# Ledger of designs, part 83: VHH binders against q9y6x5

Target 1, 379 residues: q9y6x5
Amino acid sequence: LPPKLLLVSFDGFRADYLKNYEFPHLQNFIKEGVLVEHVKNVFITKTFPNHYSIVTGLYEESHGIVANSMYDAVTKKHFSDSNDKDPFWWNEAVPIWVTNQLQENRSSAAAMWPGTDVPIHDTISSYFMNYNSSVSFEERLNNITMWLNNSNPPVTFATLYWEEPDASGHKYGPEDKENMSRVLKKIDDLIGDLVQRLKMLGLWENLNVIITSDHGMTQCSQDRLINLDSCIDHSYYTLIDLSPVAAILPKINRTEVYNKLKNCSPHMNVYLKEDIPNRFYYQHNDRIQPIILVADEGWTIVLNESSQKLGDHGYDNSLPSMHPFLAAHGPAFHKGYKHSTINIVDIYPMMCHILGLKPHPNNGTFGHTKCLLVDQWCI

## First folded at step 3 (VHH)

Design j6 (framework vhh_5j56_2)
Fold by ESMFold2-Fast, scan of step 3:
Structure j6 (fold): chain B 379 residues (1-379), chain A 125 residues (1-125)
Amino acid sequence: as target 1 above (379 residues)
Amino acid sequence: QVQLVESGGGLVQPGGSLRLSCVASGFTFSGSDYYAIGWFRQAPGKEREGLSSISGSSGGSTSYSDSVKGRFTISRDNAKNTVYLQMNSLKPEDTAVYYCARDYWGESRTLFDYWGQGTQVTVSS
């Protein structure tokens, strides 16, 4: 009878959505479980980096997924496609599904979580789906529940990823109440479907379920653009990542490039790598470029063009708009408990505790999550 | 102003080949540009399906869906600001409207911010 955990991510689910919209199914889940109102994510507040931080408990500089688009200065490799399955990018950390399979002769299952379709340290989830955005939530759920019920060794850790509300947050912006209410109602209905499916299959009573997200969303505008082309000529640098954090690889003297950029816009901070604020924990990795530009909240960096996105993320992780939430239910969790905030890196050691796994060294603090857990003393 | 224009569709018999072109304007495929281009298709009564992608600025990595891997090849010509989809060993099930789309500034997953109008591919005898 080993403990079981299903980790669910709804990409781009800003914590403040819970206060501004109705979620009857999620509220019923929380009533019988726990809610963390804000999860402070890691910088940069992007999909791949934060999803990998959840399952490793590490800052981006430590796990190596430092952006959704990356360049490694030592190997000269580029990562600019979500379908790039080179294990090189993921091998600087050991995610929880690998630990789960190697420590206890247990299986892991994955429906689209970033990194789960890549062999990491020569280990891939026992059951997984190759990433394909066209696959419905229902099909992902059907596969996960089948694997949770019909596996030997037993599946004890399972992940489920869904791209909304992130895609709609980018398209409409988080302040579009009409469109966002429709999208978020559909998300709540999917949560209802998930709970119903688990109950009907007899999984609900013995399964720990975490529902969380990687980041939030902030409103952008055609009136808040930073045109990088007005500051520096293309011949002086290679662009590795653009917005809202630009990663600049100089083709000439680094100081000259920095001097051309440092006073470019009042709505952007320009850092030499060694001057990146310590609080970001975004400095000690070869994939972090010699110069980074960090746009102010709601500002978009462009190359002499307009922007179609009305919402974005990637901004400073101190911003509440960048924070997701965490809700959980199951035998490991208290019922009806609310907690104010945890760090996103704290999720990993909590999950290891629930599964009885020895965590790899990580940046999380177990003490931050112990009040959520039935088997812990909350002081 | 960003635009994508597809061409090269048409009627072809099973086992035949077509090359689709996607011409980009309002941005450039050169060393400082930060975009990927994807190919998608939509058959009548079916959901949109992603087929292939190529990155726009970094020298390019390529990806393919299982349904087209080994039959379709994506490539680009940066000087012509054009992405191609070479389609070989075409089957009746490949009949669809084919779209190119620009990836959302290196945002991974399903975020495409500009779409072309589409080009019809019909595979029949």
Scores: ipSAE 0.220, ipTM 0.624, lowest interface PAE 5.2, mean pLDDT 89
Fold by OpenDDE, second read of step 4:
Structure j6 (fold): chain B 379 residues (1-379), chain A 125 residues (1-125)
Amino acid sequence: as target 1 above (379 residues)
Amino acid sequence: QVQLVESGGGLVQPGGSLRLSCVASGFTFSGSDYYAIGWFRQAPGKEREGLSSISGSSGGSTSYSDSVKGRFTISRDNAKNTVYLQMNSLKPEDTAVYYCARDYWGESRTLFDYWGQGTQVTVSS
């Protein structure tokens, strides 16, 4: 039988939640599988970019989803979470579900993973759900498991996405122990439901399952705000993306805009596009705006407007607070093995290996995940 | 379509009170962790200023700017899809056009994507 893989994302699950909260179901999952304690994600540390990096193995500058909000100056198109259906934005890369589906006697399924409800390179998942945040985890899980169990051609790759604990992290802040305990308990229960359903359907022993996330969450405060209106008139630029990495499109001379912003706050770095640090791999794409502002950890870029967010993400991808985890279980994985760190782009070549797919050119390193796999030497 | 409509503005003497209303339509008003409703104001010749916001989630978190803290209170009525701003101890410097807006957090995106038309508040003796 061809190998099967289910990729699950709990949005905004910070890695150290595993140390600070109890997860009996997830810990059992890990005990019978593997854990990567920290996954270094890609810059910027936002939802759409990182989810696409997981399934392409590419940095954001390469796959072209460079933010949750984008603008293309040539076509005048906009991208956002409410406007993400244009293949124009996704076609700079080939996600793994497309690669998988183009194989003989294979199909892909998706429950609301970013990009899965869009025809990419004229290919859309054989089975998918249109994104709707109101749809329960149970319904998503039921559809995914039904497709994994009863489809022809068989579903060999599936994705499942859930919006928590990200939303709650934004609302309460990651340091709110009382509220986050409740939220994370619910997440663990959902993992329990997932495992139970797989067992009930006889899928558990033969299905490879990866549980991961796209980013973490840092604590924010109303006392840590950077007000751009104090530094530059709003008429001088268009804000394409706001915080904690603002994308600035100047309406006047770029140099003048830069000079007005460069000293706006000691807690914000201002970069011309060509001066963005190489370590971010966030320069070589036309969708990256001429100027970016990067707030320090826990600082929020605002205009003369209030915000309810007590947590946020999108910051420097070297910050531990931005890092998610990865856990996995199935015939491809060891049992009871823990690994310290990988890069998020390393997940793609690993998944390709598990599925027997030839990977597209990518930025991942297969060697980083070899120790997780039973058929590989751990070096 | 999403709409926000302010009302309740008017002329009031210093030390007086007003209650502004913001009626929301075109989206799920209650039980959402992905947005807040905020109040803003803009006086002639001045920049827009954020005053207060309330989350759309159950138990909605609130925030206040220092300029209005202790004087203004934000609240919501889910049954009426309305957010209120109770303004007490009004001062001449509170004279402005007051706006409500939706602060959206969907998929970690933060933006004020919808605004009301505004309501004039004038504080004068």
Scores: ipSAE 0.008, ipTM 0.325, lowest interface PAE 10.3, mean pLDDT 93

Design j7 (framework vhh_8dlx_2)
Fold by OpenDDE, second read of step 4:
Structure j7 (fold): chain B 379 residues (1-379), chain A 120 residues (1-120)
Amino acid sequence: as target 1 above (379 residues)
Amino acid sequence: EVQLVESGGGVVQPGRSLRLSCAASGFTFSSYGMHWVRQAPGKGLEWIGNINHGGSTFYNPSLKSLVTISRDDSTNTLYLQMNSLRAEDTAIYYCARDYWGESWTLFDYWGKGTLVTVSS
């Protein structure tokens, strides 16, 4: 039988939650598998970009999903979480489920993973759910496991997405121990349900399962606001994306806009597109706007308004608060092994290896995950 | 209490234009993006478009040529301009507040809606 892989994402699961809260089910999962304590995600540290990086192995500038909100100046198209169905935005890369599905006697399944309900390169997942936040985890899990168990051609790659603890992190802030304990307990219970379901169906021993996330969460405050209106008139630019990384499209001379913003706040770095730090790998795409603003950790960019968010993400990807974790279980993985750090783009070549797929050119390094795999040498 | 109240709906002939309004109260309107959605009889919800607090607009590709979204923060009002209306544009139109921050949920509050009927 061909190897099977289920990729699960709990949005906004900060890595250090594992140290600060109890996860009986997840810990059992880890004990029987592997843990990567920190995953360095891609800049910007947002949901759509990072989820697409996981399944493509590419930096954002390469796969073309450079933010949750995008604008293309040539076509005048817009991208948002409410407007993400145009293949135009996704076709700059080939996600793993497409690669998998193009193989003989294989199919892919998806439960609300970003991009899975869009025909990419004229290919859509054989089984998928249209995104609907109202659909329970149970229903998503039931569909995924049904497809994994009963499909022909067999589903060999599946994705499962859940919106927590991200939403709660935004609402309560990651430092709210009382509320976040409750939220994270629910997440652990869902992991328990997942494991139980797989065992009940006889999939547990043969299915490779990766549980990961796209980003972390940092604490925000009303005392840490950057008001752009104090620095520049709104008529001089269009805001494509706001916080904590603002994408600025000037309506007047770019230099003038830049000069008005460059000293706006000591807690914000302002970059012309060509001056964006190389370490971000966030420059070589037309969808990146002429000017970006990057707020310091915990600071929020606003337009003469008060932010009500107590947590946010999207900041510098070197910040530990932005980092998720990765846990995995299955025949491809060791048991009881812990690893310190990998890059999020490293997940793609690992998954391709597990599935026996030839990876597309990518930014991942397979060598970074060799210690997790039973068929590889750990150097 | 957050309140959204749509107005401007009614019966219009095909080819006509209509402007809907959404009056917002109970929150700092200027701090939030806003959405327009509609539901035709017997159909599911359809996203029309949104305007973020920065003034940028996003539209459903199928409707982009026919709709314009704007806002007036001084009056806490959201607008939907619709042109060249067709029978298939008959629906209840809702305004909705964008959930603060990154959310897969498009919005957290809805109005009661206003009915637009396009008929000869």
Scores: ipSAE 0.008, ipTM 0.284, lowest interface PAE 11.5, mean pLDDT 92
Fold by ESMFold2-Fast, scan of step 3:
Structure j7 (fold): chain B 379 residues (1-379), chain A 120 residues (1-120)
Amino acid sequence: as target 1 above (379 residues)
Amino acid sequence: EVQLVESGGGVVQPGRSLRLSCAASGFTFSSYGMHWVRQAPGKGLEWIGNINHGGSTFYNPSLKSLVTISRDDSTNTLYLQMNSLRAEDTAIYYCARDYWGESWTLFDYWGKGTLVTVSS
């Protein structure tokens, strides 16, 4: 019977929430599994880019999902919506569910993970749900567990995505302890439901389960706004993405647009594409615009208006507030082991190892995750 | 202050067409994607479709042949054209501004809605 893996994401789960709130069900999961306290994600620290990095092991410039809103300068295509199911956007990489289906004659199952309702390289997840935020966690879990037990070829890789605590993090901000406590307690209950369902169905002891997230969240304020309209008239450029990383497509000479922006705010860095810091690995893709603006942590770029966002992400990936965690349980993982930090791109080669798959070339380093695994010698 | 004001609703007979408008103010309209969402009596929210800042349109597959979304950036107006109206199209119709690249289904501003009643 081949090894099986369920990958679960709670969107926007900042790593330090684990230290500031009580998670009895998650702590019970970790007690008999492993915890990575910080996962250093890729830049930009946004949902679609980081979810695709988890399943490809690639930086955004390499897998092509460089933002949640994108423009491709070569083809002149725009992407700004999850309802755009054009495979063009996803075809610059091969996600793990595609590799799983093509190498080992195995099935994959997906409940809402970004990209799983799109045919990528003419391959769609064997079982999937079209994205719909109205579908409950319970319904997603019921479908995933049904597919794990009742598939031929067997489902060996399954994914489950949940929108919280990201949605509430934006609405309330991570410093709203009353509202965030309620939201995070509800998430802990969902983790309890997940474990109970897997135990009831006889899956728990033989299934590898990873619980992780794509990014964290930082507090924003009406006192920390950068009004882009005070720097440059919107007639000089097309705005491809806004905040906290603005993607600017000039309608006039690039240097003229750059000169209007470069001294606009002390709380925003303005980069010509070729000057973007190498440590971001955010430069070598046609979907990265000629001018990129990066706001300082907690600052929001606006167009002559106030922002309703009390929390946000997308900021510099060196910031601890942008980091999620990773917890895992199953036959591949040690019990009661805690690890400090891994890179989010390291998750892909680890998952390939667990499933016995040959990974596509990737930016991850398998050595970074060895200490989590029972069949590996920790260096 | 961001404002979205829907208009054009009312009572229409089955089989007829209706165009709804959404007047936007207080922001650079041309820089944002816009959505149409409806809520029928006693039901949840149903996404109709959207138009991105580049003019590309995306529709709920169940409604694709029955609706057209367009925008006029010179007048800051979003439109929803509905054809072959049926009793099940009776709903409050909302205009919503896209939550710039953050979440699959989040909207940061909504209008007050306009009621469409399809009745003989």
Scores: ipSAE 0.301, ipTM 0.684, lowest interface PAE 5.3, mean pLDDT 91

Design j8 (framework vhh_8dlx_2)
Fold by OpenDDE, second read of step 4:
Structure j8 (fold): chain B 379 residues (1-379), chain A 120 residues (1-120)
Amino acid sequence: as target 1 above (379 residues)
Amino acid sequence: EVQLVESGGGVVQPGRSLRLSCAASGFTFSSYGMHWVRQAPGKGLEWIGNINHGGSTFYNPSLKSLVTISRDDSTNTLYLQMNSLRAEDTAIYYCARDYWGESYTLFDYWGKGTLVTVSS
């Protein structure tokens, strides 16, 4: 039988939640598998970009999903969470489910993972659910496991996405122990349900399962706001994306816009596109706007309005608060092994290896995950 | 107004063939790729295949041998030929539009679907 892999994402699951809260089901999962304590995600640390990096192994500048909100000046197209279905945005890369599905005697399944309900390179996952936040985890899980168990050609790669604890992190802030403990308890219960379902169907021993996330969450406050209206007139630019990384499209001379913004706040770095730090790998794409603003951790960029979020993400990807974790279980993985850190783009070549797929050119390093795998030499 | 209307569904015995049609109106049909999707009772969506504006076809591996997608741009009609139908092919079948130019719809414009029941 071909190897099978289920990739699960709990959006906004900050790595240190594992240290600060109890996860009996997840800990059991980890005990019988592997844990990467910190995953360095890609800049910007947002949902769509990082989820696509996981399944492509590419930095954002390379796969073309550079934010949750994008604008292409040539085609005049817009991208957002409510407008994400145009293949134009996704076709700059080939996600793993497409690669998998194009192989003989294989198919892919998806439950609301970003991009999975879009024909990418004229290919859609054989089985999928249209994104709907109202659909329960149970229903998503039931569909995924049904497809994993009963499909022909067999589903060998599947994705499962859940919106928590991100939504609650935004609402309560990650430092709200009372509310977040409740939320994270529910997440752990869902993991329990997942494991139980797999065992009941006889999939547990043969299915490789990765549980990860796209980013963390940092505490925000009304006392840490950067108001752009105090620095520049709104008529001088178009805001493509706002916080904590603002994408600025000047309507006047770029230099003038830059000069008005460069000293707007000591808690915000302003970059011309060509001056964006190399470590971000966030420069070589036309979808990146001429000017970006990067707020310091915990600071919120606003217009002449108040922020309602107590938590946010999208900040510098070197910040621990932005980092998710990765846990995995299955025939491909060791048992009881913990690893300190990998890059999020490293997940792709690992998954390709597990599935026996030839990876597309990517930014991941397979060597970073060798110690997680039973068939590899760990130095 | 964009409209997609599926037809051709019904009750059919196993082993038989069926041809579904999707009548498109309210847009330049020839400029858009089109998809077929189905949903069996109590199950998620299954992508059957698509045909791009140039006439190239792509299929779900699970159904490739059993289905053929075609289009007639002169009549603004999309077709799904299904052969050797099985009980598991029982589903509501939908056609959906791809994108063109600066505007696009993907799974935003669905037909009402046509029910295919394969039963002995």
Scores: ipSAE 0.000, ipTM 0.239, lowest interface PAE 11.2, mean pLDDT 93
Fold by ESMFold2-Fast, scan of step 3:
Structure j8 (fold): chain B 379 residues (1-379), chain A 120 residues (1-120)
Amino acid sequence: as target 1 above (379 residues)
Amino acid sequence: EVQLVESGGGVVQPGRSLRLSCAASGFTFSSYGMHWVRQAPGKGLEWIGNINHGGSTFYNPSLKSLVTISRDDSTNTLYLQMNSLRAEDTAIYYCARDYWGESYTLFDYWGKGTLVTVSS
């Protein structure tokens, strides 16, 4: 009876990969569904922040996952590892799986989406897998499809996370056409496997499926490094996050640290917290540090060493290279419709509408996504 | 310039203990999280655990009772203590440096590995 939704993320899938590589399985999916060509993500353009924005509809300053490495000045807690399961970090928002379970007495299922192996407001996903990067896409898919077919109360919201093409994007860089072609072909084959599995199990025709990503990728180089140690001695600050957005906690007067960093490199901007551009929506949270350094696209901040990163993300969210896409198929979606752009925070209220859930207050605008849906009119 | 060198592997009898070391050079060791991963013959990589720059440890739940990870920042050395070794623990063991600011298990530098063979 209730509508069902599977949300799939391929980490680091830059939108323009769709223009530069062949995706026969993804194109067949899109032909009978919808495509949003660009999704404007939130700043910082990093994995944990953007994955949590997708499922809460909130900017990072509002949901509290402000980086992949962060420090809370009030409690003095530090978060720097994907295996840190302290609910403290995730409790500033209510993700959709929690609302799904509490509002309608339905089940949620998760294969490694960030936050799903943590109790949030004393609620954990009904079915979940503890994060383990060694677990294959096939095992994640097998668990998700088993839970979608064999749960009581029924699983109405399911998530599936995969680390590629982000891992290879970092290793090879997005300009390495030979290696990226191989990686992206494997992803397209996984999408083919996903569709085939759902058809075999009789789920395909009645399940809404969203395929999206959290951010893109840009090319880095050994020729584009900013050596932070040449700007300031390590004894003057605690480093909370490094690149391409450095989060600086001063050990001395904030103004003195700022003056040492200001004008050190023409390829980074140095901001006091209150001077961070309003358009980033990255200011009003205790986990945002007193000084933030933002590197220009393709520049890497280092500590007196070389970098092996050939690709990276985290840069300004206005950059097209940081944007993912969104494709969707199912009874809620039009067939063969293409849309130009939405904001990543718009995904949450759209998903709530599909599932019949009342959304928590959020930064998304339902009007931006209603043209994708068969039960709505474009305005 | 960055180097990770594992040592301490070899042949060990079932039920015994073994400690592996990883010597790090060419970077500020104390600023990075470090990981241990292994690969059994004909199998994929298995994550064992990690230790962050602050000394907090996180383990693969299937291995938590059998292993302990520690670090000595004064000597730039990472350790893996393994207890109650079984034949299925036969693998090449790798030391890896954390990919700073990445949310999943990703490494930017690896050692060449040290072979542990559990045999009677």
Scores: ipSAE 0.361, ipTM 0.708, lowest interface PAE 3.9, mean pLDDT 91

Design j9 (framework vhh_8dlx_2)
Fold by ESMFold2-Fast, scan of step 3:
Structure j9 (fold): chain B 379 residues (1-379), chain A 120 residues (1-120)
Amino acid sequence: as target 1 above (379 residues)
Amino acid sequence: EVQLVESGGGVVQPGRSLRLSCAASGFTFSSYGMHWVRQAPGKGLEWIGNINHGGSTFYNPSLKSLVTISRDDSTNTLYLQMNSLRAEDTAIYYCARDYWGESFTLFDYWGKGTLVTVSS
């Protein structure tokens, strides 16, 4: 029987939450599986970019989802909403569910993972739910487990996405221990429900399960605002993305816009596209704008207004506050093994190995994850 | 400072149409995407649809043929046009401001809602 894999994402689950809060269900999962304490995500540290990096193994400049709000200079298309189903935005890479369906003639299933309700290279996930944030975790889980048990050809790769703790991280900030404790306890209970459901359906012993996230969260404040309107008038540029990474499309000469921005705030770095640090791997794509502004950790770029966000992400990917974790359990994984750090792009080649798929060229390194796997020698 | 105020709710007969408004103040309305969300009695929140800062609209597939969302940036007003109202459309209707360039349908500000009752 072919190996099966369920990939679960809890959006915005900062790695440090595991150290500072109690997770009895997740801890039981880890005790009989593996834990990677930090996952170094890709820049920018936003939801769509990092979710697509997990399933393609590519940096954002390579897979083309470079932000949650984008403009393509060649085609003049705008992307600014999760309900935009234009395949154009997703076609610069081949996600693992497409590879799974095409290489092995198997089925894939998806509950809300970014991109799974879009045909990519004329291939859509065999079973999927159109994105709707109002659909409960329970309903998503019911659909995924139904498809894992009752599909022909068999579902061998399934994804499940949940919006918390990201939504609450934005609302309360990650340092609000009282509110975050309540939110994270609910997530731990959902993990308990997931494990119990898989056991009741006879799936648990033969299914590989990965629980991960796309990014972390950092504390923001009304005392840490950068008013972009104090730097430059709206008539000089088109704003493609705002905070904490602003994407600026000049309406006048690029150098003039750059000169108006370059010294406006001590808490913001201003880059011409060619000067973006190489370590970000965020330069070689037409969807990356001519000028990029990067706010310092905990600073929010605003348009002449206050911000109610007490938490945010999108910041420099070297920041530990931006890092999620990865936990996994199943026949492919060791029991009780802890690993320090992997890169988020390393998840894709590991998943391809577990499923017996040939990975597309990618930026991940299989050697970084081999110590997690029972069929590999850790040297 | 940021305020969203819904209006236009009330009691309507099945099969009729209704237009809701949301008046926005305290921010640069034209720079943000806006959403409509509803909550029927005893049920959870249901996303209706949204309009981005560029005017493109996206709808819950279950509701797409029954609703139209529009905006007037000159008056800072968001609209929801509802046609062929049914008893199951009875709900409190909220407008909400999108997080700029953030995730799926996440909101940072909500109105207090306007009640629509579909009854004969």
Scores: ipSAE 0.278, ipTM 0.646, lowest interface PAE 4.6, mean pLDDT 91

